VH-VL binders against q9h9l3. Designs and how they scored, part 85

Target 1, 176 residues: q9h9l3
Amino acid sequence: PRKMVAIDCEMVGTGPKGHVSSLARCSIVNYNGDVLYDEYILPPCHIVDYRTRWSGIRKQHMVNATPFKIARGQILKILTGKIVVGHAIHNDFKALQYFHPKSLTRDTSHIPPLNRKADCPENATMSLKHLTKKLLNRDIQVGKSGHSSVEDAQATMELYKLVEVEWEEHLARNPP

## First folded at step 3 (VH-VL)

Design p14 (framework fv_amlenetug)
Fold by ESMFold2-Fast, scan of step 3:
Structure p14 (fold): chain C 176 residues (1-176), chain A 122 residues (1-122), chain B 108 residues (1-108)
Amino acid sequence: as target 1 above (176 residues)
Amino acid sequence: EVQLLESGGGLVQTGGSLRLSCAASGFTFSDYAMTWVRQAPGKGLEWVSAISGSGDSTDYADSVKGRFTISRDNSQNTLYLQMNSLRAEDTAVYYCAKDWGRYSYGYPFDYWGQGTLVTVSS
Amino acid sequence: EIVLTQSPGTLSLSPGERATLSCRASQSVDSDYLAWYQQKPGQAPRLLIYGASSRATGIPDRFSGSGSGTDFTLTISRLEPEDFAVYYCQQYDSSPYTFGQGTKVEIK
């Protein structure tokens, strides 16, 4: 099978007034959408704002959560050497305090052919929810109880698969 | 195995200052939030202050804001409560308690010390 | 500030009887953020129940908690001699973290 995974992270607010984003959940799926990793992650500092409406994170999830340093090690073992797909993936890597090679990174929020298929301007940044509805005819991130990072990672992989052949060919001709 | 031992209580005059200490053992002190809870003679429990595992965040009951300062020394496994501008109503047994919360406070208190009595008199 | 009001203030019972203690909040509390503590004379409090209904480690199954919103209950199904103590509810939903005034369970 292809050495490709998709990732989606949830963040909570830490620091003054909860203005800093800290990793609180990470989901990773393989090419077929099977879950390889899905853990609540405990930030190494006080959580000021759970941002529950978006993150789905509640105080109870932190009780048995994996400490950040341990979770980071587990996650990096899965990502290293693989093509990693995400939506606005820079935010996920920032939360992980991790650098992934650009040549192995695929960001579905910045793939012009994908926007073109969705009848959107090629240079616009479209939300995962919008692209998934337009191209996969599925509603994700429904309701106000927070997003499912597993659902988001799965949708992200499926979106990438729609343009995989043409985008990989483009990248081979135009290396980053 | 988890032990919390308070010290520093005693008799002080109104307007005076006192520093309480709590020596912790049997767990990784820096990983857990800590709290001070007090109890006036014959009365109920009152939460006083909380501090995160690293000490990056603190919180206080309104009755002590601006007068009390919670702090910790993770290298010595010790929690402190600096009490200034003491009033008669601060008279209480002061308990050091471990927050269940790892790094972050705001969870139940799973282990308590024996308490140290502070008496504030004019 | 969430105010917790416990009732009754004192409950006089005999060993073997059922004790039912109430805790009422001035505003809604997530049921996952309410705890109960036991305190015996001259001793520090002991955590009994957290998350409204979960028993803490080492707590006998005769202790049970229930409730949601503004009304919470601690039940001791069959009082043992060692259960005569003061019981406090506590909310950890929002700062400041507050306790009820306590219910004293005493021997009749």
Scores: ipSAE 0.538, ipTM 0.820, lowest interface PAE 2.1, mean pLDDT 92
Fold by OpenDDE, second read of step 4:
Structure p14 (fold): chain C 176 residues (1-176), chain A 122 residues (1-122), chain B 108 residues (1-108)
Amino acid sequence: as target 1 above (176 residues)
Amino acid sequence: EVQLLESGGGLVQTGGSLRLSCAASGFTFSDYAMTWVRQAPGKGLEWVSAISGSGDSTDYADSVKGRFTISRDNSQNTLYLQMNSLRAEDTAVYYCAKDWGRYSYGYPFDYWGQGTLVTVSS
Amino acid sequence: EIVLTQSPGTLSLSPGERATLSCRASQSVDSDYLAWYQQKPGQAPRLLIYGASSRATGIPDRFSGSGSGTDFTLTISRLEPEDFAVYYCQQYDSSPYTFGQGTKVEIK
C-alpha cells in the first residue's frame, strides 16, 4: 500500500489589496503524526496582510523563510507517489500551485462517512475544528494566536484514520 | 564586509531629472530588499522607496509617487533611483540602505551607504 | 501613515549619565516593529535596536530598547563619549515606514 501523509498550509494576503492567498507555511505529517515538513515560506510578492489571527504568521517568520519556489520543490518531493490527506485540500494545492492526482487525494471536508460519524449532514462541509472536537474530543485553533498547521495536519490525519477502511473500500468500488 | 556606495548625486534644476545608483557588495544582493532613505540638510530621515530582492515588488512614499522609480540590476549588484520632476523639497542626501530581512522590504536597515547629495535649485 | 514623535528634541547630558529617549506612535505598532538608529555628524545612520528591544549585531549592552503599542523607549545606561549623536526611531509595521524626527543627545 502507498504511504499516507497529511498536509496543512497557512496563507497570507498578497497583491494590491491583500486578496491573493499566498503560501506562507506548510506542514506535512506522516500516518503516525510525525512531522515530515514544517517550514515558513516566503511568497514571491510583498505581503500585504499576514492574516495573523488565522494564519499565525507574523513578519518575523518571514525573515529567514524559505523562498516559495524552493519550498514547493521540497514539498512536491514529499508528496509524490503518496496518498495526501487534507481538509479543504484544494486550497492548499492552489496555494502550492500544484495539484495532486485525484485518485491519491483524500479531503476530509468531503467524506460523507466522516460527517455521519460526527452526526452532521453527509453532504455538508464541516470545519476541521468542528470535526476534531466532535470526533476526537480535542480543541484545535484555540485562542487568537492563529492556526498551527502542524496541529491541523495531525488532526486531519487522525480524522481520516477513523474512516480510512470504509472510505478506501468505497473509493476502490467508485474510483474518482 | 557589506559595502554600499551611492553615486549620481549633484545639482539639478527644478523639473529636472537625476538617476542615482548604489553599488552593493559583501552580500548576496538579490537575497535582500533595498531601500532609499533621504535626509534634507539639517533635517531628519525620510523613507523614500523600497524594492524586493527580486525586484518584483516596489513601494513609494506619497511624496515621490509618480515621480521616482526604484529599480535594481541583480546581475550588477546595483540599486537605482530614477528621479523625475524634481522639486526643491527633494534636496537631500540620499542613502542606500540594505533591509535586514531577506527578499522582502519592510524591515529595519542594517547597512547604509554614505549617501549622495542631491541639490535641486530653481 | 504612522507618525512617530520623539522626545525630548535635545538631551544634554554628561558622560556616565543615563539617557532616556522616547518615541510615541500615532497608532499602535503591531508586533513591536520598532527600530532605533544612531547617526553621528557627517555619517550614515546605524541600526541599534530592532523589534523594540533587540540589539543589533555589535551594539553594546548599554543600549536597550523597550515599549509596546504606542510608547517606546531607548535607554543608554551609561553614556560614553562616542554616544553623543542623533537618535531616530522608525516603525516598520506598515508602509510608509516612517521615522521619528530625532532626538539629539549632546554633551553638557
Scores: ipSAE 0.022, ipTM 0.625, lowest interface PAE 4.6, mean pLDDT 93

Design p15 (framework fv_amlenetug)
Fold by ESMFold2-Fast, scan of step 3:
Structure p15 (fold): chain C 176 residues (1-176), chain A 122 residues (1-122), chain B 108 residues (1-108)
Amino acid sequence: as target 1 above (176 residues)
Amino acid sequence: EVQLLESGGGLVQTGGSLRLSCAASGFTFSDYAMTWVRQAPGKGLEWVSAISGSGDSTDYADSVKGRFTISRDNSQNTLYLQMNSLRAEDTAVYYCAKDWGRYSYGYPFDYWGQGTLVTVSS
Amino acid sequence: EIVLTQSPGTLSLSPGERATLSCRASQSVSDDYLAWYQQKPGQAPRLLIYGASSRATGIPDRFSGSGSGTDFTLTISRLEPEDFAVYYCQQYDSSPYTFGQGTKVEIK
């Protein structure tokens, strides 16, 4: 059986007007929600916008952060060959400059049975916060000081577990 | 041993131009943001401009925007400040300083050069 | 723009005495992004304190920083002859990065 992990990344704004999203934190948890990786990551370019309201990233987090190239290598060693669960996970993979096989990727923002279980339109893109409240009766991303990527990764794994059997059967019948 | 050496200062007339250089050694120049800070005779410190490690991002004090251009040549470990349309109030010692920030500016300045005097007259 | 106001303008003290220097910001400085620099006559400034209270590498422990928000203090517990200089505070929270006008610590 393939091992499964969940990932959540925080990005800061770089490039012109801070419009480019660059990796600044990554959290990875195992099937049981135990933390496998949680590091602040130093982008190789000027940070124009810390996006602190959402990212929780501040200048002090960058002082001893792991340089992007090193962090990327560590993260990819954890992800390679595993089923990776995330929410809107294409954003995380883009920030990592990484391609993960579609057959081993599970995106909780694009699983129709999960939306159905939450009484939401099957093909709508629902936020992690909404799905977690509806299905797990838990509030995440509370307050205005930024999100916890550990909390988000843990919630994402728990959400996937609710539909794992059904969705894995669907994928076996309908390979991506 | 980190060393920063400014050059290019001198006497220039109002409306004139001058280019300052800062030769850096003792650290991986391209990894660190750099800044220029000036000090008018008998006055305090004034931040002038900053540039990221790669040179892709720059910032300026309002007093110099549109007149000064900060740039760097990472292959030569050299920081530059091109000063145009000089005014009497630009008279100051100009210090080259290393930003503590790796890749990004906006941190304290951990190493400073000896400064180069620019005198704008008329 | 965050304006930093230092006080007093001049401190006249003898070696062995304690110096207490104030720096007040016109608006709150986030996460203690405040530094202190020392400048001796004819020399470039030297970084002493960053993050309001952390000593820079090689700085003697007689130098200490404290404060948060809008009120910051630099303390020199026992002045040495080499400590007579001008001291500047600087905020690095937001551009433009501003300095205070300086406090001169001079021999009485």
Scores: ipSAE 0.604, ipTM 0.848, lowest interface PAE 2.0, mean pLDDT 93
Fold by OpenDDE, second read of step 4:
Structure p15 (fold): chain C 176 residues (1-176), chain A 122 residues (1-122), chain B 108 residues (1-108)
Amino acid sequence: as target 1 above (176 residues)
Amino acid sequence: EVQLLESGGGLVQTGGSLRLSCAASGFTFSDYAMTWVRQAPGKGLEWVSAISGSGDSTDYADSVKGRFTISRDNSQNTLYLQMNSLRAEDTAVYYCAKDWGRYSYGYPFDYWGQGTLVTVSS
Amino acid sequence: EIVLTQSPGTLSLSPGERATLSCRASQSVSDDYLAWYQQKPGQAPRLLIYGASSRATGIPDRFSGSGSGTDFTLTISRLEPEDFAVYYCQQYDSSPYTFGQGTKVEIK
């Protein structure tokens, strides 16, 4: 199996007005879509806005959630040395307060060949939901229960696999 | 067995200060948020203040904001409530309550102390 | 803030009777984050119900909670002598985490 994983995180709002995005769930899958990590994570500060409609996070999920510092350590251990695939992954890394090496990062929201394949402008930022529907003919993030980070991570990996060969060749010729 | 024991209550004059303590045992203190709830004589319950397990987050009722400070010493398994600028309407039994949820407040309280009486006289 | 109004103020019943207590919120309580407490004279409150309908550990089956949105109910199917007390509802949806004013269940 390839040393490649896909990550997706859900964030809640903390701070006085809930404007700070704090990690509340993280899911990591391997190249085959198998779940390597899926935990609810407790932010260090009080949650003001669960953003449930989008995040899928509810107060009950935080009852036994893993403290952020512990979760961060666990996640970093998984990511270390691997190619990390994500969608708009800079948000995930920001929430993790961790930045993976650029040479080992793949952001499906910034892969022109992927957009081209989906008949989208190459330099546009398309949603994961849209790309998944267009290229995989699969509906994700449906309903009102919020996102599933596992589902999103799996979709992200599948999307990347569609352009993996081409994109890896491109990166080899044009290292970041 | 979970135990919460409040102390520090007593008689104080209007404008005075008082510091309440709550000694906790029977559980991992730092893993749970703690809350102060008060009850005026013959009246109902009133949420006063809460603090996260780590102590990094606090919240207050509007009635006590700017006057009361909640804190904790996890090494001593003790919760505190510093009460300044006390008013007659602050007269109440003050209960220390353990939050049901882990680390963060905003959950029901599954354990309560027996309370300590604070009387503010003019 | 969310204001919780309990009714009736006092409920006079005999042992063995059914008690129905109401808690109405001034606005919808999200995800049914409502709790019920029992308080006997000279004692600290005790958690009975959380999540509107879930019994806390050790709470007898005769206690049940129901409701959603703005209307919640605590029911004691058959009053035992030890059930005569004051009952409070509390929302923990949003700060401040307010209590109702209480309902006293007294012996007729």
Scores: ipSAE 0.026, ipTM 0.663, lowest interface PAE 4.0, mean pLDDT 93

Design p16 (framework fv_amlenetug)
Fold by OpenDDE, second read of step 4:
Structure p16 (fold): chain C 176 residues (1-176), chain A 122 residues (1-122), chain B 108 residues (1-108)
Amino acid sequence: as target 1 above (176 residues)
Amino acid sequence: EVQLLESGGGLVQTGGSLRLSCAASGFTFSDYAMTWVRQAPGKGLEWVSAISGSGDSTDYADSVKGRFTISRDNSQNTLYLQMNSLRAEDTAVYYCAKDWGRYSYGYPFDYWGQGTLVTVSS
Amino acid sequence: EIVLTQSPGTLSLSPGERATLSCRASQSVESDYLAWYQQKPGQAPRLLIYGASSRATGIPDRFSGSGSGTDFTLTISRLEPEDFAVYYCQQYDSSPYTFGQGTKVEIK
């Protein structure tokens, strides 16, 4: 099996006026879409805005949530040494206060061949929802219950797999 | 068994100060936000102030802002309410309440102390 | 702030009867962050319901909560002698985390 995983995180608002994005859920799936990690995570600071409509996070999810420091350790253990696939993954890493090596990172929001395949401008930043609909003919992030990080991670992995060969060859010729 | 025991209540003159304490036991104190709720004699409940588990975040009802200060000493498992510039309308039983959720306030209260009476007289 | 108005002010019933208590919010309580408490004379309040419809641990199934938005209800299916008390609703959607003024359930 490939040492490749896909990650998606949900964030809540902390700090003054809830403008700080804090990790509240993290989901990691393997190459086949199997869930390796899926936990609610408790930020160290008071949550001001759960951003439920987008994040899917509710107060009740935080009652038994894994403390951030513990969760971070668990997540890093999974990611270490692997190719990590994500969409706009810099946000996830920022929330994790962790940055994966660039050479081992794949961001589906910045893969021109993927956009081309979806009949989108190669240099545009397309949403995961849009790419998933266009390329996988699947609707994600539907309803008012917020995102499913597992679903999003799985979709991200599937999207990457569509261009994996081409993109890996490109990266080999043009290492970051 | 969770236990909350308030103390520090008593009679105080208008404009005076009083400091309430709440001794907590039976749970990891620092893992839970704590709240003060008061009840005037023969009246309903009123949310007063809350503090996060770490103590880094606090909130107050408008009626007590600028006059009351909530704090905690996690090493001593104790919650405090410093009340300054007391008014007659501050007369109430003050309850220490444990937030249901972890670390952050804004949850229901699953445990309450028996309260301590504060009487403010002119 | 969200103002919670409970009704009726007093409910006089006999043991075995059904009690229905109302809590109306001045604005929508999103995510149904609404709790109910019971308070007996000389005692501290006790949490009954959270999330509008979830029973707290140890709470008998005769207690139930329902509602959403601005209208919430606490129902006691069959009153027991120990259920005669004052009941408060509380929203914890936004600060300040306000209480209703209470409904007294008294024995007829």
Scores: ipSAE 0.070, ipTM 0.685, lowest interface PAE 2.8, mean pLDDT 93
Fold by ESMFold2-Fast, scan of step 3:
Structure p16 (fold): chain C 176 residues (1-176), chain A 122 residues (1-122), chain B 108 residues (1-108)
Amino acid sequence: as target 1 above (176 residues)
Amino acid sequence: EVQLLESGGGLVQTGGSLRLSCAASGFTFSDYAMTWVRQAPGKGLEWVSAISGSGDSTDYADSVKGRFTISRDNSQNTLYLQMNSLRAEDTAVYYCAKDWGRYSYGYPFDYWGQGTLVTVSS
Amino acid sequence: EIVLTQSPGTLSLSPGERATLSCRASQSVESDYLAWYQQKPGQAPRLLIYGASSRATGIPDRFSGSGSGTDFTLTISRLEPEDFAVYYCQQYDSSPYTFGQGTKVEIK
């Protein structure tokens, strides 16, 4: 069986009016929820908007943050050859400037059986917070201090485990 | 170690222009944001302008916006301030300073040059 | 724009005495993004304190910063002859990055 990890990234706003999303934190957990990687990451450009309410990122986090180029290398070494689970994971891969094979990617925002278990429309894109509350009876992303990417990655792995057997069988019969 | 050396100051008439330069050494210039801070004779410090490490972002105090342009040449380790439409109120010592943070401005200024005097008269 | 008001405008003290300098902000400075600078006549400013309370590299331990929100203090526990200078507070929370008007510490 192939190794599986879950990833969640936090982005800050860079570029004109802070409209570009740049990687500022990345958390990776293993199948059991143990942290494999959790670092603040320094974008190579001016941070216009920390988006602190959502990202949890503040200026002090950038002081000792790992430069993007170095962090990217570390992260890619962990992801390569593994099944990578995420929620709306295309945003994380875009921020990493990375292309992970679709056959090894699992996006919990696009798994119809998961939505079905949560009594949600199968084709809707549901938030991680909503699915976690409905299926795990757990509140995440609580308060106004920003999200914890570790908490989000752990929740994402737990959600995938609820449909893992069913979904892996589906993918074996219907390869992406 | 870190050194910043300003040049280009002098006497200029109201409505005139001047370009200030700041030569940097002792650190990886392109990795750090830079700023200009001025001080009128006998007065306090006033932040003027900032530029990101790559030069992709700039910011200005309202008093100079539209008249001053900050820029940098990372290949020459040099910071510039182009000052146009100068007013008597722009008379000050202009300091070049290094931002403490990497790439982004908006941190304390950990190293300063000795300053260059700009005198604007009628 | 955050306005910083320093008090007193002038402190007249003798070597060996304690100096206490105040800086008050017109609105809360988030995460204590407040710095203190020392400037001697004819010289460039020198960073003393950042993050309201952290001493910059090479700064003697007689200098200490404290405070949060809108009220900040710089304390010099025992004035040395070289400490007679003008001191400025500066917020780096939001643009424009403003300085206080300065407190002059002069020999009595």
Scores: ipSAE 0.592, ipTM 0.847, lowest interface PAE 2.2, mean pLDDT 93

Design p17 (framework fv_amlenetug)
Fold by ESMFold2-Fast, scan of step 3:
Structure p17 (fold): chain C 176 residues (1-176), chain A 122 residues (1-122), chain B 108 residues (1-108)
Amino acid sequence: as target 1 above (176 residues)
Amino acid sequence: EVQLLESGGGLVQTGGSLRLSCAASGFTFSDYAMTWVRQAPGKGLEWVSAISGSGDSTDYADSVKGRFTISRDNSQNTLYLQMNSLRAEDTAVYYCAKDWGRYSYGYPFDYWGQGTLVTVSS
Amino acid sequence: EIVLTQSPGTLSLSPGERATLSCRASQSVSYDYLAWYQQKPGQAPRLLIYGASSRATGIPDRFSGSGSGTDFTLTISRLEPEDFAVYYCQQYDSSPYTFGQGTKVEIK
């Protein structure tokens, strides 16, 4: 079977004035969109700003959240050795304090053919919401209750599948 | 309160078959991977087999591959181990254990049953 | 497969003493994916430590784990009568998920 997963993380604000982004939720789905991991994660630092409008995270979600060190171990075990798909995935890896090999990383915010299919400039950074609407005719991140990282991870995998054949051929000819 | 109760152990002849069962309670069974670990009399622990929460993925130790089959019935909260072509070296206490990992196996085993003895004689 | 070797095979000590148990891996264990279990005669194993150094729920603080890569240690700072048992290390980095052969902690 397919050694590919998609990830989406939600971050909250920690540190002075909430300027530091800390991992507070992570969702991972397989190639078919089935959930492999979806947990709220307790940052090691005091949460200053839940960023609820975007993250969907509230204080109540932190009560039974998995501590960062434990969650990180669980997540890395799933990601290691697999092709990992994400949107602006550098932010997720930074929050996880993790380096994933470039050869196994697929960032849907930096795949020129995907932007081309959406009638967007090839080198522009388009939001996941925009690409999903243009290419899949679906509205994600609807309303003011914040994003669903499961929904975002599923959309990200489906977006990648639209260009998978041509992009994998490109990477085979032009290894990163 | 998590509980795992094994059954099905007993005396069996070399070349015979036996099916072990493990009844689980106290947690959402389908959300967790499960494993079988055995221990020969007076010896250490040996991992035998693992199954994902959905039952779609399984793994086996080389010593039992092709002879043993792990399966689960999530509607009945029951884990199974079908053992075929039994050998004298399969004699052991067989433990059912819950993987700490959600959906996927390959994490520590946080809860164990009391074990069921399987004795293979010639 | 990763082979785990525990030493010593038997540790004879008195209550109140410190026990130090070693576990060496034949290959580097990634991300501290190493656990320790306790087994008393006639009983199932009990998880003590996971992630090389994190105590499982309900485990007394006299138990501590340390190490990374190929060398891991379980320390019992002050042995209680109920701590005399066999201890196993286990790696869960890669299949097959192997255990060490065990260290028996017995009364001197």
Scores: ipSAE 0.005, ipTM 0.512, lowest interface PAE 14.0, mean pLDDT 88

